VHH binders against Acylphosphatase (acyP). Designs and how they scored, part 21

Target 1, 93 residues: Acylphosphatase (acyP), of Lacticaseibacillus paracasei (q038c3)
Amino acid sequence: MVKLAKQIVVRGRVQGVGFRWATKMIADNLDISGTIENRSDGSVFIQAAGEPLNLAKFVAKVKAGPNPYANVSTYEEQPLEDVPNFRGFQVTG
Key: E = the ipSAE of ESMFold2; O = the ipSAE of OpenDDE; V2 = 0.75 times the mean of E and O plus 0.25 times the DockQ between their complexes.

## First folded at step 24 (VHH; framework vhh_7d4b_2)

Design s3 (from r6 with P103S; at its last look DockQ between E and O 0.87; V2 from the best seeds 0.69)
Fold by ESMFold2, look of step 24:
Structure s3 (fold): chain B 93 residues (1-93), chain A 121 residues (1-121)
Amino acid sequence: as target 1 above (93 residues)
Amino acid sequence: QVQLVESGGGVVQPGRSLRLSCAASGFTFSRYDMGWYRQAPGKQRELVASISDSGGYTNYADSVKGRFTISRDNSKNTMYLQMNSLKPEDTAVYYCAKDLYTSEPGYMDVWGQGTQVTVSS
């Protein structure tokens, strides 16, 4: 079973608009594991792991905005070489 | 179970103020972004204001910017909407929500009963 993992930072209208919980719903529906948190600089930080096709779908939905109130103006990602053993997808902050 | 109870609505003249409250129970209030929606007769429900779980980030519909202020007190599980300079166009039932709308399969929104705000001369 091959899983890919990514570390993602998004900026824009991403805090205070339900971004993290909407993203968790997307992740749960796509069997993506990982974490999501608000950062003090206004960005949202995500670690996400899953099967390649599902992870690609997850990324596409995050970039598009996971709900109508979010607007992602900046998207950055980095592959994760070693993936923590995530248990589901958790909102951690 | 999850409950959201709005209060503070009423009938007021244009230019007056009202303060709405949303009492929350049955979930960890401090972990959720929250929002106020309103629905006028014959209109779709619209997001008026939203606030981050910590209270540090807020967003407003253009129609209410500068007049309305959203806030929260996580120690009391309560969210507020201070509504100043009220206009007849603000007449609606106001609802608080713990989840902001998403189109994902299996998503269910939880709504309170709402509180009526009527602004009439």
Scores: ipSAE 0.444, ipTM 0.751, lowest interface PAE 1.8, mean pLDDT 89
Fold by OpenDDE, look of step 24:
Structure s3 (fold): chain B 93 residues (1-93), chain A 121 residues (1-121)
Amino acid sequence: as target 1 above (93 residues)
Amino acid sequence: QVQLVESGGGVVQPGRSLRLSCAASGFTFSRYDMGWYRQAPGKQRELVASISDSGGYTNYADSVKGRFTISRDNSKNTMYLQMNSLKPEDTAVYYCAKDLYTSEPGYMDVWGQGTQVTVSS
């Protein structure tokens, strides 16, 4: 099966709002694998891989905010060329 | 199993302070954002404050900004809410919450039994 992978950085009200675990829930429901972590600069860093249509749905939900408390003001992404061997979708930090 | 136990509520006059505590167990506390909700009589539950896993970032409802401070001690698996300059409209049952609400199917918030805060002259 063809998979696509992205590296994502989001900013705004994205920490302290349950962003990571809500994102994991979305990822699990869409069969997206990867990682998500809080960074010291207040951003959230995501690596995500999956079927292209599911990945598009995942990205749309992340942009919109994974829950009602999140507010994404900045979204950046780039292709992830070297895809790690993800074990599901993990909250790594 | 996950357990959250609130304490520190009480009856105070307007302008006074209270400090709530939430003791957490049954999960890796330091991996989750935490928060406080409150529910006043006849009103819906609302988020009061939230704090990131490491404590580096906090969020507050507009109605409590400048008066309430949320903090946590991950070494003690405890979260706090310092409530200063209390007002009658702060009267509510306050609930400690693990993580926060998501609209995804199957997700359930976890919170404690609540502690009553009453502000009256």
Scores: ipSAE 0.823, ipTM 0.912, lowest interface PAE 0.5, mean pLDDT 93
ESMFold2 (binder alone), look of step 24: mean pLDDT 82; pTM 0.825

Design s4 (from r6 with M108L; at its last look DockQ between E and O 0.72; V2 from the best seeds 0.74)
Fold by OpenDDE, look of step 24:
Structure s4 (fold): chain B 93 residues (1-93), chain A 121 residues (1-121)
Amino acid sequence: as target 1 above (93 residues)
Amino acid sequence: QVQLVESGGGVVQPGRSLRLSCAASGFTFSRYDMGWYRQAPGKQRELVASISDSGGYTNYADSVKGRFTISRDNSKNTMYLQMNSLKPEDTAVYYCAKDLYTPEPGYLDVWGQGTQVTVSS
């Protein structure tokens, strides 16, 4: 099946609130593969790949905040052209 | 098996300080955000403070901002809560938490047995 991939950067209250692991749970439930990590500037960096409809659902969840404690103030995305061979969805940092 | 053990609670007068500790084991401590919850009698559980995996970012409930400080030492697998200027309304059982709320219905956070904090004249 054809997959889409996105590179995502979110800012706001996105660190110290369980954002990464909550996002992983969402990804796993939607069969999204990729990675998520905290950056030193306080943002969260995501690479995500999957079925277009599932990826859209994933993005919607991320934008809304993956749990009640998260608050996304800025969302940026771009197509991910060179898609790594992801092994599931991993919290890498 | 994941274990979280709180300590440092006690009975103090208003305006005094306490320092809580949480000893963690059974998981890679440095990979997870951590937090403190509290539950007062007859009230719902509430998140008091949380801290990112590296300790670089912290979050606080409005009711404790400026008075409480959350910190962690990943080399010791320990998280702390410095509680200054304590008020009677801070009286509660305080719980150390490994996980915070997730999008899955019915998810339960992982936390310890709790430590009692009582603030009274």
Scores: ipSAE 0.797, ipTM 0.902, lowest interface PAE 0.5, mean pLDDT 92
Fold by ESMFold2, look of step 24:
Structure s4 (fold): chain B 93 residues (1-93), chain A 121 residues (1-121)
Amino acid sequence: as target 1 above (93 residues)
Amino acid sequence: QVQLVESGGGVVQPGRSLRLSCAASGFTFSRYDMGWYRQAPGKQRELVASISDSGGYTNYADSVKGRFTISRDNSKNTMYLQMNSLKPEDTAVYYCAKDLYTPEPGYLDVWGQGTQVTVSS
């Protein structure tokens, strides 16, 4: 099975609403590896890697908001050409 | 073991203030967003306010904006809710939450006993 990786930035009501830990739970359930952190400009930065179908499901859930309190107003992604050696999905900041 | 202990509730007249506290233990408090929920009789629990792990971002239900202020002191593992201009519709049991509710498999609710706030003339 091949893995894809993406770098994602989301904005909106995404900090202070449980976004990172809700996203980690989704990632763990979909066997997505990577990292998630709050940025000082109010955005949330994600690196995510996994099997293409599961990564697509992960992206869809992130775009929709991973819990009822989040509201994603902008979503940006870039593909990552090489898959980093992540150990699970970690909240790093 | 995660423990959350709410305090500071009471019976007050409309227009008065209360300050709630949430003492937290059993986890790294500074790594989690936190929230205050409330539950009135016969109603579901609802999010009232939430605050980011650093305290830099806050969110409020429309019904409490401008009246309630959430804050936290990570050195004391404590979250607060300052409730000003209280109204009868604020009457509820108030609960603090580690992180916020997530509708995903594996999510475990952790609640304390709550603290009763009653606003009555």
Scores: ipSAE 0.702, ipTM 0.854, lowest interface PAE 1.0, mean pLDDT 92
ESMFold2 (binder alone), look of step 24: mean pLDDT 80; pTM 0.815

Design s5 (from r6 with Y101F; at its last look DockQ between E and O 0.80; V2 from the best seeds 0.00; counts 0 for: pae E 2.003 > 2)
Fold by OpenDDE, look of step 24:
Structure s5 (fold): chain B 93 residues (1-93), chain A 121 residues (1-121)
Amino acid sequence: as target 1 above (93 residues)
Amino acid sequence: QVQLVESGGGVVQPGRSLRLSCAASGFTFSRYDMGWYRQAPGKQRELVASISDSGGYTNYADSVKGRFTISRDNSKNTMYLQMNSLKPEDTAVYYCAKDLFTPEPGYMDVWGQGTQVTVSS
């Protein structure tokens, strides 16, 4: 099966609002694998891989905010060429 | 089993301070964002404040900004809410919450039993 992978950085009200675990729930429901972590600069860093249509759905939900408390003001993404061997979707930090 | 236990509530006059505590157990505390909710009589539950897993970032309802401070000590599995300049409209049951809200209802929205805060002259 063809998979696509992206590296994502989001900013705004994205920490202290349950962003990471809500994102994991979305990822799990869409069969997206990867990682998510809080960074010291207040951003959230995501690596995500999956079926292209599911990945598009995942990205749309992340942009919108994975829950009502999140507010994404900046979204950046780039292709992830060297895809790690992900074990599902993990909250790594 | 996940458990959250609030303490520190009470009855105070307007302008006074209270400090709430939330003792957490049954999960890796340092991996989750935490928050305080409150519910006043006849009103809906509302988020008061939240704090990131490491404590580096906090969020506040507009009604409590500048008066309330949320903090945490991950070494003690405890979260705090310092409430200064209390007002009668702060009267409510205050609840400790794990990871606030998720897209699936009931998934990670864990609550304590609540602690009563009453502000009256």
Scores: ipSAE 0.775, ipTM 0.895, lowest interface PAE 0.6, mean pLDDT 92
Fold by ESMFold2, look of step 24:
Structure s5 (fold): chain B 93 residues (1-93), chain A 121 residues (1-121)
Amino acid sequence: as target 1 above (93 residues)
Amino acid sequence: QVQLVESGGGVVQPGRSLRLSCAASGFTFSRYDMGWYRQAPGKQRELVASISDSGGYTNYADSVKGRFTISRDNSKNTMYLQMNSLKPEDTAVYYCAKDLFTPEPGYMDVWGQGTQVTVSS
């Protein structure tokens, strides 16, 4: 099974609203591996890898906001070329 | 076992201040966003304020913005809510929360017993 990987940066009401842990629950449900962290500039940075259909579902849920308190105003992504060997989806910062 | 213990509530006149504390244990406090919720009689529990894991980002309900200040001290596993210019509408039981509401089934929010804040004329 082919896997895709992405780096994602989201901005908006994304820190202090439970974004990272809500996103981890979504990732675990969709068998997405990777990492998520808060950045000092207020953004959230995600590395995500998984089966293409599940990764697309993951992206859609992240864009929509993973819980009622989050609001994603800006979404940016790029391919992740050198994919680490992720073990599950981890909140790293 | 995750434990959250709220304190600092009381009965005060309108216009006065209270400072709430939330003592946390049983988890790595510094890795979680935290929040204060309140529930008035006959109303649903609502998010009042939230704060990022580092304390660098805060969010407030419109009804308390400019009057309430959330803060945290990760070295003491404690979160605070400074409540200034209190109004009768602020009367509620106040709860601290680990993890804000999640949309996924099976997630279990942990609530403390809460601390009563009563603002009376």
Scores: ipSAE 0.402, ipTM 0.731, lowest interface PAE 2.0, mean pLDDT 88
ESMFold2 (binder alone), look of step 24: mean pLDDT 82; pTM 0.833

Design s6 (from p4 with Y110S; at its last look DockQ between E and O 0.66; V2 from the best seeds 0.63)
Fold by ESMFold2, look of step 24:
Order: structure tokens, then C-alpha cells, then sequence
Structure s6 (fold): chain B 93 residues (1-93), chain A 121 residues (1-121)
């Protein structure tokens, strides 16, 4: 049972629009673990881990905007080779 | 318990201003995006303005841009809506919300009583 992990940074209309809690709902439904937080530069930072197919679905939903109020204009990711033992998906900031 | 108490509504003539307040309790206010919604009779609730947890990022419905200003004071657990240049179309009950709800029918929980704003000659 292989899990992949990613660090993700999204920019756009992503703060002040309920992005983090909508994303947590998606993650919980797809059994994705990790964290999500607002950054002071206006971006949202995500660490996400899960089964490859579910992680791909999670990424697609994040890119599309997790709710109707959000608009993701840029998406960046980096591999997360040493996977932390996340307990579920948590809003941390 | 989560409580949201709106105040500051009233009856005013077109072109006047009102300032709404939302007093929040029962949760860590500074950790949540917040929003103002409004509902006119027979209409669905609509998002008017929203603000990030820190207060640094705001969003507005097109119909209120340039006239309304959302703000928050996390030390007082309070969110505000300054409404300038009021129009009859702004007549509605105004509600504050913890985080943003989808604009779908059947919203429940975490809604206060709202505060009535009536703009008429």
C-alpha cells in the first residue's frame, strides 16, 4: 500500500474565502492526511499524503477550487520524500 | 457554544450609511475566515463580503464593491461591515457567519438572528 506525499502552495483568491475548511472536507472524504495553513504572503500551504489515485483526485479538486468562492491562479508542488506520520487532515493556521 | 450576534441595522434613506457589528463567542475567532451574508424577503441568502482570519484579505460581491467595507478586530472578537451609499436594493436581513457556507438552499447552524437593514424613501 504505497502512499505519496506532496507540499503544495496555491495562490489566487485563496484566503478569506473558506478555502482551508473546504479543502479539509475534501481531504477527509479521500482519506488524505496532512495539514493546511494560510501564509502571510496571501498563499495557502498544504502538506498532503495518501494513496496515489486519491492524492491525484485531491490535487485536481484543489486546483479547481475547493468551493465556489475560491479561485486558484497558480499551483506549485514539491515532493515530500520523508513522509510525516500525519493524524488525519488538520487546519493548522 | 458558538454565538454570533449582529447589530447596527436600522431604517435609513438612500445615500446614507450604517455600520454593522458581529460579536462572536464560543470559538477561537482569530482562526476563522468570516463573512457577511444578506437575505431579502423571498430571496436566497447571498454572500456580501468576506475577510480572512488575520484581516489581511477581503472579498466583495460586485453589487457592493466600493460602497461596503468589511473589517475585524480579533482582540475584541468582532467583525464589522461599513455600508456607505446605501440603496433600496440593499434592504435585507444581514447575518454574520463563521467560515463561509455554500450558497445552497437549507443552510443551518451558526446563524444568528440577523440585523434588519431597510433603505427607503
Amino acid sequence: as target 1 above (93 residues)
Amino acid sequence: QVQLVESGGGVVQPGRSLRLSCAASGFTFSRYDMGWYRQAPGKQRELVASISDSGGYTNYADSVKGRFTISRDNSKNTMYLQMNSLKPEDTAVYYCAKDLYTPEPGYMDSWGQGTQVTVSS
Scores: ipSAE 0.443, ipTM 0.742, lowest interface PAE 1.8, mean pLDDT 88
Fold by OpenDDE, look of step 24:
Structure s6 (fold): chain B 93 residues (1-93), chain A 121 residues (1-121)
Amino acid sequence: as target 1 above (93 residues)
Amino acid sequence: QVQLVESGGGVVQPGRSLRLSCAASGFTFSRYDMGWYRQAPGKQRELVASISDSGGYTNYADSVKGRFTISRDNSKNTMYLQMNSLKPEDTAVYYCAKDLYTPEPGYMDSWGQGTQVTVSS
């Protein structure tokens, strides 16, 4: 099955709002694998891989905010060429 | 099993301070954002404050900004809420919450039994 992978950085009210675990739940429901972590600069860093349609749905939900407490002010993405061997979707930091 | 135990509530006059504590167990505390909710009589539960896993980032409801401070000590698996300049409208049961709201049906926050805060002259 064809998979796409993206590297994503989001900023705004994205830490201290349950962003990571809410994102994981969305990823799990869409069969998205990858990682998510808080960074010291206040951003959230995501690597996500999956079926193209599911990945598009995942991205849309991340942009909108994975829960009502999140507020994404900046969204950046780029293709992830070297895709790690993800074990599901993990909150890594 | 996730356990959250609040303490520090009480009855105080307006302008006074209280400090709430939440003792957490049954999960890796340092991996989760945490928060305080409150529910006043006849009102819906509302988020008061939240804090990131490392404590580096905090969020507050507009009604408590400048008066309340949320903090955590991951070495003690404890979260705190310093409440200064208390007002009668702060009267509520305050609940400690593990993580925060998730959009998927069936997933709910884990929270404690709550501690009563009463502000009255």
Scores: ipSAE 0.802, ipTM 0.903, lowest interface PAE 0.5, mean pLDDT 93
ESMFold2 (binder alone), look of step 24: mean pLDDT 82; pTM 0.837

## First folded at step 25 (VHH; framework vhh_7d4b_2)

Design t1 (from p4 with G56S; at its last read DockQ between E and O 0.92; V2 from the best seeds 0.78)
Fold by ESMFold2, look of step 25:
Structure t1 (fold): chain B 93 residues (1-93), chain A 121 residues (1-121)
Amino acid sequence: as target 1 above (93 residues)
Amino acid sequence: QVQLVESGGGVVQPGRSLRLSCAASGFTFSRYDMGWYRQAPGKQRELVASISDSGSYTNYADSVKGRFTISRDNSKNTMYLQMNSLKPEDTAVYYCAKDLYTPEPGYMDYWGQGTQVTVSS
């Protein structure tokens, strides 16, 4: 099956609320590969790749907040030109 | 392997302060957000405060904002909860947690044994 990849930036109550590890669990359950990290400006940066239907489900869960403590105020995405060969979904920072 | 040990609980009068500590081992402490939860008799465990892996971002339940302060010292693998202006409603067992609860298949709780805080006159 074809895979798509996205680069995502989220802002809001997204650091200090378990966002990254909750997002990793969602990604693992949906067979999404990629990376997630906190940025010093308070945002969370995600690279995500997977089958289009599962990637859409992943995006929907991220936008809704991956656990009860998160609140996503701003969501931005861009397609990635190449699909990187990620090894699973990893919390990198 | 993962070990979380809470301490600093006790019996205090309303309006007084306590400082809780959570000593962590068996994982890379500095890579995880951490939380303090509490559970009063007959109630569900609730998140009281949480803190980012670096310590730069904190979050609080509305019932404790302005009274409680969460902090961490990554060089000592320790998280703290400073509890000021204690009220009888704060009476509970307090637990530290590695990461925060998420409602997804495969989530595993990592809690300490808890420390009792009792606020009574």
Scores: ipSAE 0.725, ipTM 0.862, lowest interface PAE 0.8, mean pLDDT 93
Fold by OpenDDE, last read:
Structure t1 (fold): chain B 93 residues (1-93), chain A 121 residues (1-121)
Amino acid sequence: as target 1 above (93 residues)
Amino acid sequence: QVQLVESGGGVVQPGRSLRLSCAASGFTFSRYDMGWYRQAPGKQRELVASISDSGSYTNYADSVKGRFTISRDNSKNTMYLQMNSLKPEDTAVYYCAKDLYTPEPGYMDYWGQGTQVTVSS
C-alpha cells in the first residue's frame, strides 16, 4: 500500500562493473520501480520507489554494491516527492 | 540470442603483445558494460578488465594494470583487449562477457567460448 520514493546518487567504482543491470535485478526481486542511469561524471543516478521495507533492503544492497565488482565510496539520497509514473525498474542510461 | 565470439588468441613469447576481439550480437551492445575474464588451468575464472557501456570508464585487475587496455567500438558491436608485455602467468583462456556477475538468484552471465592465450619462452 504505502510507497516511498528516493533519489540516489552513488560514486566510486560504480561504472563499468555491471552496476546498473545488477541493481535492476535487485529492484525487480524486491518489487522496486524506478530508473537507473550512468552520469557523465562517473556517478550512477537512481530513482527508486516501493514499499518502505523493500526500499530499505534495496538501499542496503545498493550501498553494499549490487555485485562483487562494485565499490561504492559515496552514497547520497533525498526524498523523491514528485514520483514519476514508473513502469517497473528501467535502465535508462 | 546472445552471442559472443572471441578471437585474437595465440602463442607468444614473454614481452610480446596480443590483441583480442569480441564480436557481440543478439543484444543492444551499447547498453551493457562488458568485460574480459580469463581462466588458467587449475585456477578459478577471474575478471581481467571491464568497461562501461559508453567506454568512458574502465577497470582492471591489479595483475594487468599498465599492461592491458580494454576498449570498445559500439558502432561495430566489438570489444577489444590489448595485451602488452605479456607474461607466462597471463596464459589462460580468455572469455568475453556481457554484463557482470550479480549474486541475485536467476541472474546469468553470458560469455563466449573463449580464446586461448599462451605465453611461453
Scores: ipSAE 0.825, ipTM 0.911, lowest interface PAE 0.5, mean pLDDT 93
ESMFold2 (binder alone), look of step 25: mean pLDDT 81; pTM 0.827
OpenDDE, look of step 25: ipSAE 0.803; ipTM 0.903
ESMFold2, fold request of step 26: ipSAE 0.599, 0.643, 0.621; ipTM 0.825, 0.840, 0.831
ESMFold2 (binder alone), fold request of step 26: mean pLDDT 82, 82, 82; pTM 0.833, 0.830, 0.834
OpenDDE, fold request of step 26: ipSAE 0.819, 0.817, 0.819; ipTM 0.909, 0.910, 0.910
ESMFold2, last read: ipSAE 0.640, 0.616, 0.618; ipTM 0.839, 0.829, 0.832
ESMFold2 (binder alone), last read: mean pLDDT 82, 82, 82; pTM 0.833, 0.839, 0.836
OpenDDE, last read: ipSAE 0.822, 0.821; ipTM 0.910, 0.911

Design t2 (from p4 with S54R; at its last fold request DockQ between E and O 0.89; V2 from the best seeds 0.76)
Fold by OpenDDE, fold request of step 26:
Structure t2 (fold): chain B 93 residues (1-93), chain A 121 residues (1-121)
Amino acid sequence: as target 1 above (93 residues)
Amino acid sequence: QVQLVESGGGVVQPGRSLRLSCAASGFTFSRYDMGWYRQAPGKQRELVASISDRGGYTNYADSVKGRFTISRDNSKNTMYLQMNSLKPEDTAVYYCAKDLYTPEPGYMDYWGQGTQVTVSS
């Protein structure tokens, strides 16, 4: 099975809005593995890996905001070539 | 089992203050964003304020900005809502919430039994 991996940084109204756990639910539903954490600068950092189509869906939902309370103003991504051995999708911070 | 217990509600006149508390248990409090919802009679539940897991970021409904302050003490597994300059339109049952709503399947919001806040002359 072909997998792609990305690291993502989102900014905006992305903390204190249930962003992380909402994202995890989306990831779990799409069989995306990885991690998500809040950063001290107010951003959210995501590493995500999965089937290309599912990863695309995951990214689309993250960009749109994983719940009605999120407001993503900035989305940045880059390929993640050295993919950690993820244990599902984890909220790590 | 997740438990959220609100307290601090009451009946006050306009312009007065109340401080709500939410005691959380049954989960790792510091891992979750928390929030306050309220529901007035005949109206839908609305988010009032939310706070990030470590308290570094807060969000407020426009209707309460400048008047309400959300905070948390992770060492006590407690979240607070300081409500100043209360208005009659703030009258509602206030609910403490674990994380916030998402429409994705499998997600469930947890909230307490609520505490009544009544603002009237």
Scores: ipSAE 0.805, ipTM 0.903, lowest interface PAE 0.5, mean pLDDT 93
Fold by ESMFold2, look of step 25:
Structure t2 (fold): chain B 93 residues (1-93), chain A 121 residues (1-121)
Amino acid sequence: as target 1 above (93 residues)
Amino acid sequence: QVQLVESGGGVVQPGRSLRLSCAASGFTFSRYDMGWYRQAPGKQRELVASISDRGGYTNYADSVKGRFTISRDNSKNTMYLQMNSLKPEDTAVYYCAKDLYTPEPGYMDYWGQGTQVTVSS
């Protein structure tokens, strides 16, 4: 019942490799809400919220690379204290 | 419905060039990373090149790096693959893909018939 939220930045082979839409599919399958966008510096920025066990599974899949073409070399996260009212998981940029 | 139409293939001698085109319809082209895959006889389909939705980031298979260039024109809903210095090993059917394969429930592949590239003397 408890929901957690995280802000995540990943770097590596993460842009131009289908990362965002693969991550959305994982999020939808795990009932994770939030957003994902490419940043101009080559990183991918994620906000993700959900039930703790599902959020942990989501994070593990993101770190492992959400498809065979992605390679996450750097993973950073911070908790989100003020959880936005996300409607599903959306690719925003 | 999603449609992807590949064109520009042919039979060419080694060392020559071809440019492939992928005309896309039925979805918002500019929201997706796109890819070119190829499948040679008796082999699995493999990713050759991919490009980000805005065109700023590209990735290439080692076997084509430096010879192939992926590009896109979002105003025309079209992706391209410039194939220089072609080798017999590049012989395959080439497919464009909306987004890239993911091993998750709900993934839907969208393929056209592809375009044949044959590199032979």
Scores: ipSAE 0.740, ipTM 0.870, lowest interface PAE 0.9, mean pLDDT 92
ESMFold2 (binder alone), look of step 25: mean pLDDT 81; pTM 0.824
OpenDDE, look of step 25: ipSAE 0.746; ipTM 0.882
ESMFold2, fold request of step 26: ipSAE 0.626, 0.038, 0.637; ipTM 0.833, 0.247, 0.841
ESMFold2 (binder alone), fold request of step 26: mean pLDDT 82, 81, 82; pTM 0.834, 0.828, 0.834
OpenDDE, fold request of step 26: ipSAE 0.800, 0.798; ipTM 0.901, 0.901

Design t3 (from p4 with S30N; at its last look DockQ between E and O 0.81; V2 from the best seeds 0.70)
Fold by ESMFold2, look of step 25:
Structure t3 (fold): chain B 93 residues (1-93), chain A 121 residues (1-121)
Amino acid sequence: as target 1 above (93 residues)
Amino acid sequence: QVQLVESGGGVVQPGRSLRLSCAASGFTFNRYDMGWYRQAPGKQRELVASISDSGGYTNYADSVKGRFTISRDNSKNTMYLQMNSLKPEDTAVYYCAKDLYTPEPGYMDYWGQGTQVTVSS
């Protein structure tokens, strides 16, 4: 089926709360590929690709906070026209 | 095999300080957020403080803000909790944890055996 890709930036209580590894677990369970990293401004940057329904589920879980300690106060996304050749979902920074 | 060993607990008077240490091995320490949890008898385990993989971002429970400081030394694979102005309600077993709990299936919590902190008299 068709894969979609998104670039996502989240802000809030998202660093130092286990966000990236919790998000990787969600991505792996939904067959989402991509990357996730902390940015120096306190935000978390995600690139995610997968089947449309699973990507929508992934986004919903990210917005809700991937574990009890995270709090997402802002969520921004934009589509990626080309789907990068991701190898699984990786914590890169 | 992941190993986490807490130390530095003890019995102290109210208003005094303790410094806890967590020695970590069996994983790439500097790739993970870390946390300190505590559990008093008959109470639920609660997150006390957490720290990002780099050490640049920290979070604290409201009950300990301004009194406790979490830190880490990635060159020594060690995390610390400086506990100042201790109160009787801080009495608990303190645990360090690799990463923080997630409800996702297949997630495995890793933490140590704990170190007892008792604030009395």
Scores: ipSAE 0.569, ipTM 0.798, lowest interface PAE 1.3, mean pLDDT 90
Fold by OpenDDE, look of step 25:
Structure t3 (fold): chain B 93 residues (1-93), chain A 121 residues (1-121)
Amino acid sequence: as target 1 above (93 residues)
Amino acid sequence: QVQLVESGGGVVQPGRSLRLSCAASGFTFNRYDMGWYRQAPGKQRELVASISDSGGYTNYADSVKGRFTISRDNSKNTMYLQMNSLKPEDTAVYYCAKDLYTPEPGYMDYWGQGTQVTVSS
């Protein structure tokens, strides 16, 4: 199966709003593997890998906000060429 | 098993203060954002305030900004809500919440039994 991977940074109201765990639940439902963590600068950092269509759905949900309390003001992504051996989707920080 | 136990509610006059506490157990407290919800009679539950896992970031409903302060002590697995300048419209059952909101059907947020806050003259 063809997999794609992306590195994502989001900013806005993305911490203290259940962003990470909500994102994990979305990832789990879409069979997306990767990691998500809070950064000290207030952003959230995501690495995500999966089937292209599922990854697109995942990205769309992240951009929209994974729950009603999140507000994504900035979305940045780049291809993740060297994909770690992810064990599911994990909240790492 | 996840347990959240609220305390500190009561009956106060307008302009007074209350401090709510939430004692958490059954999960790794310092890995989750936490929050306070409230539900007034005949109204929907609403998020009052939330706080990031480390406590570095907080969010407030517009109606409570400047009056309420959310905080947490991860060493004690406890979250707090300092409520100052209380108004009658703050009257509600206040709930401590884990996860805050799950976007997918079938997932469930966790919250405690709630503590009653009544603000009246």
Scores: ipSAE 0.766, ipTM 0.889, lowest interface PAE 0.6, mean pLDDT 92
ESMFold2 (binder alone), look of step 25: mean pLDDT 81; pTM 0.825

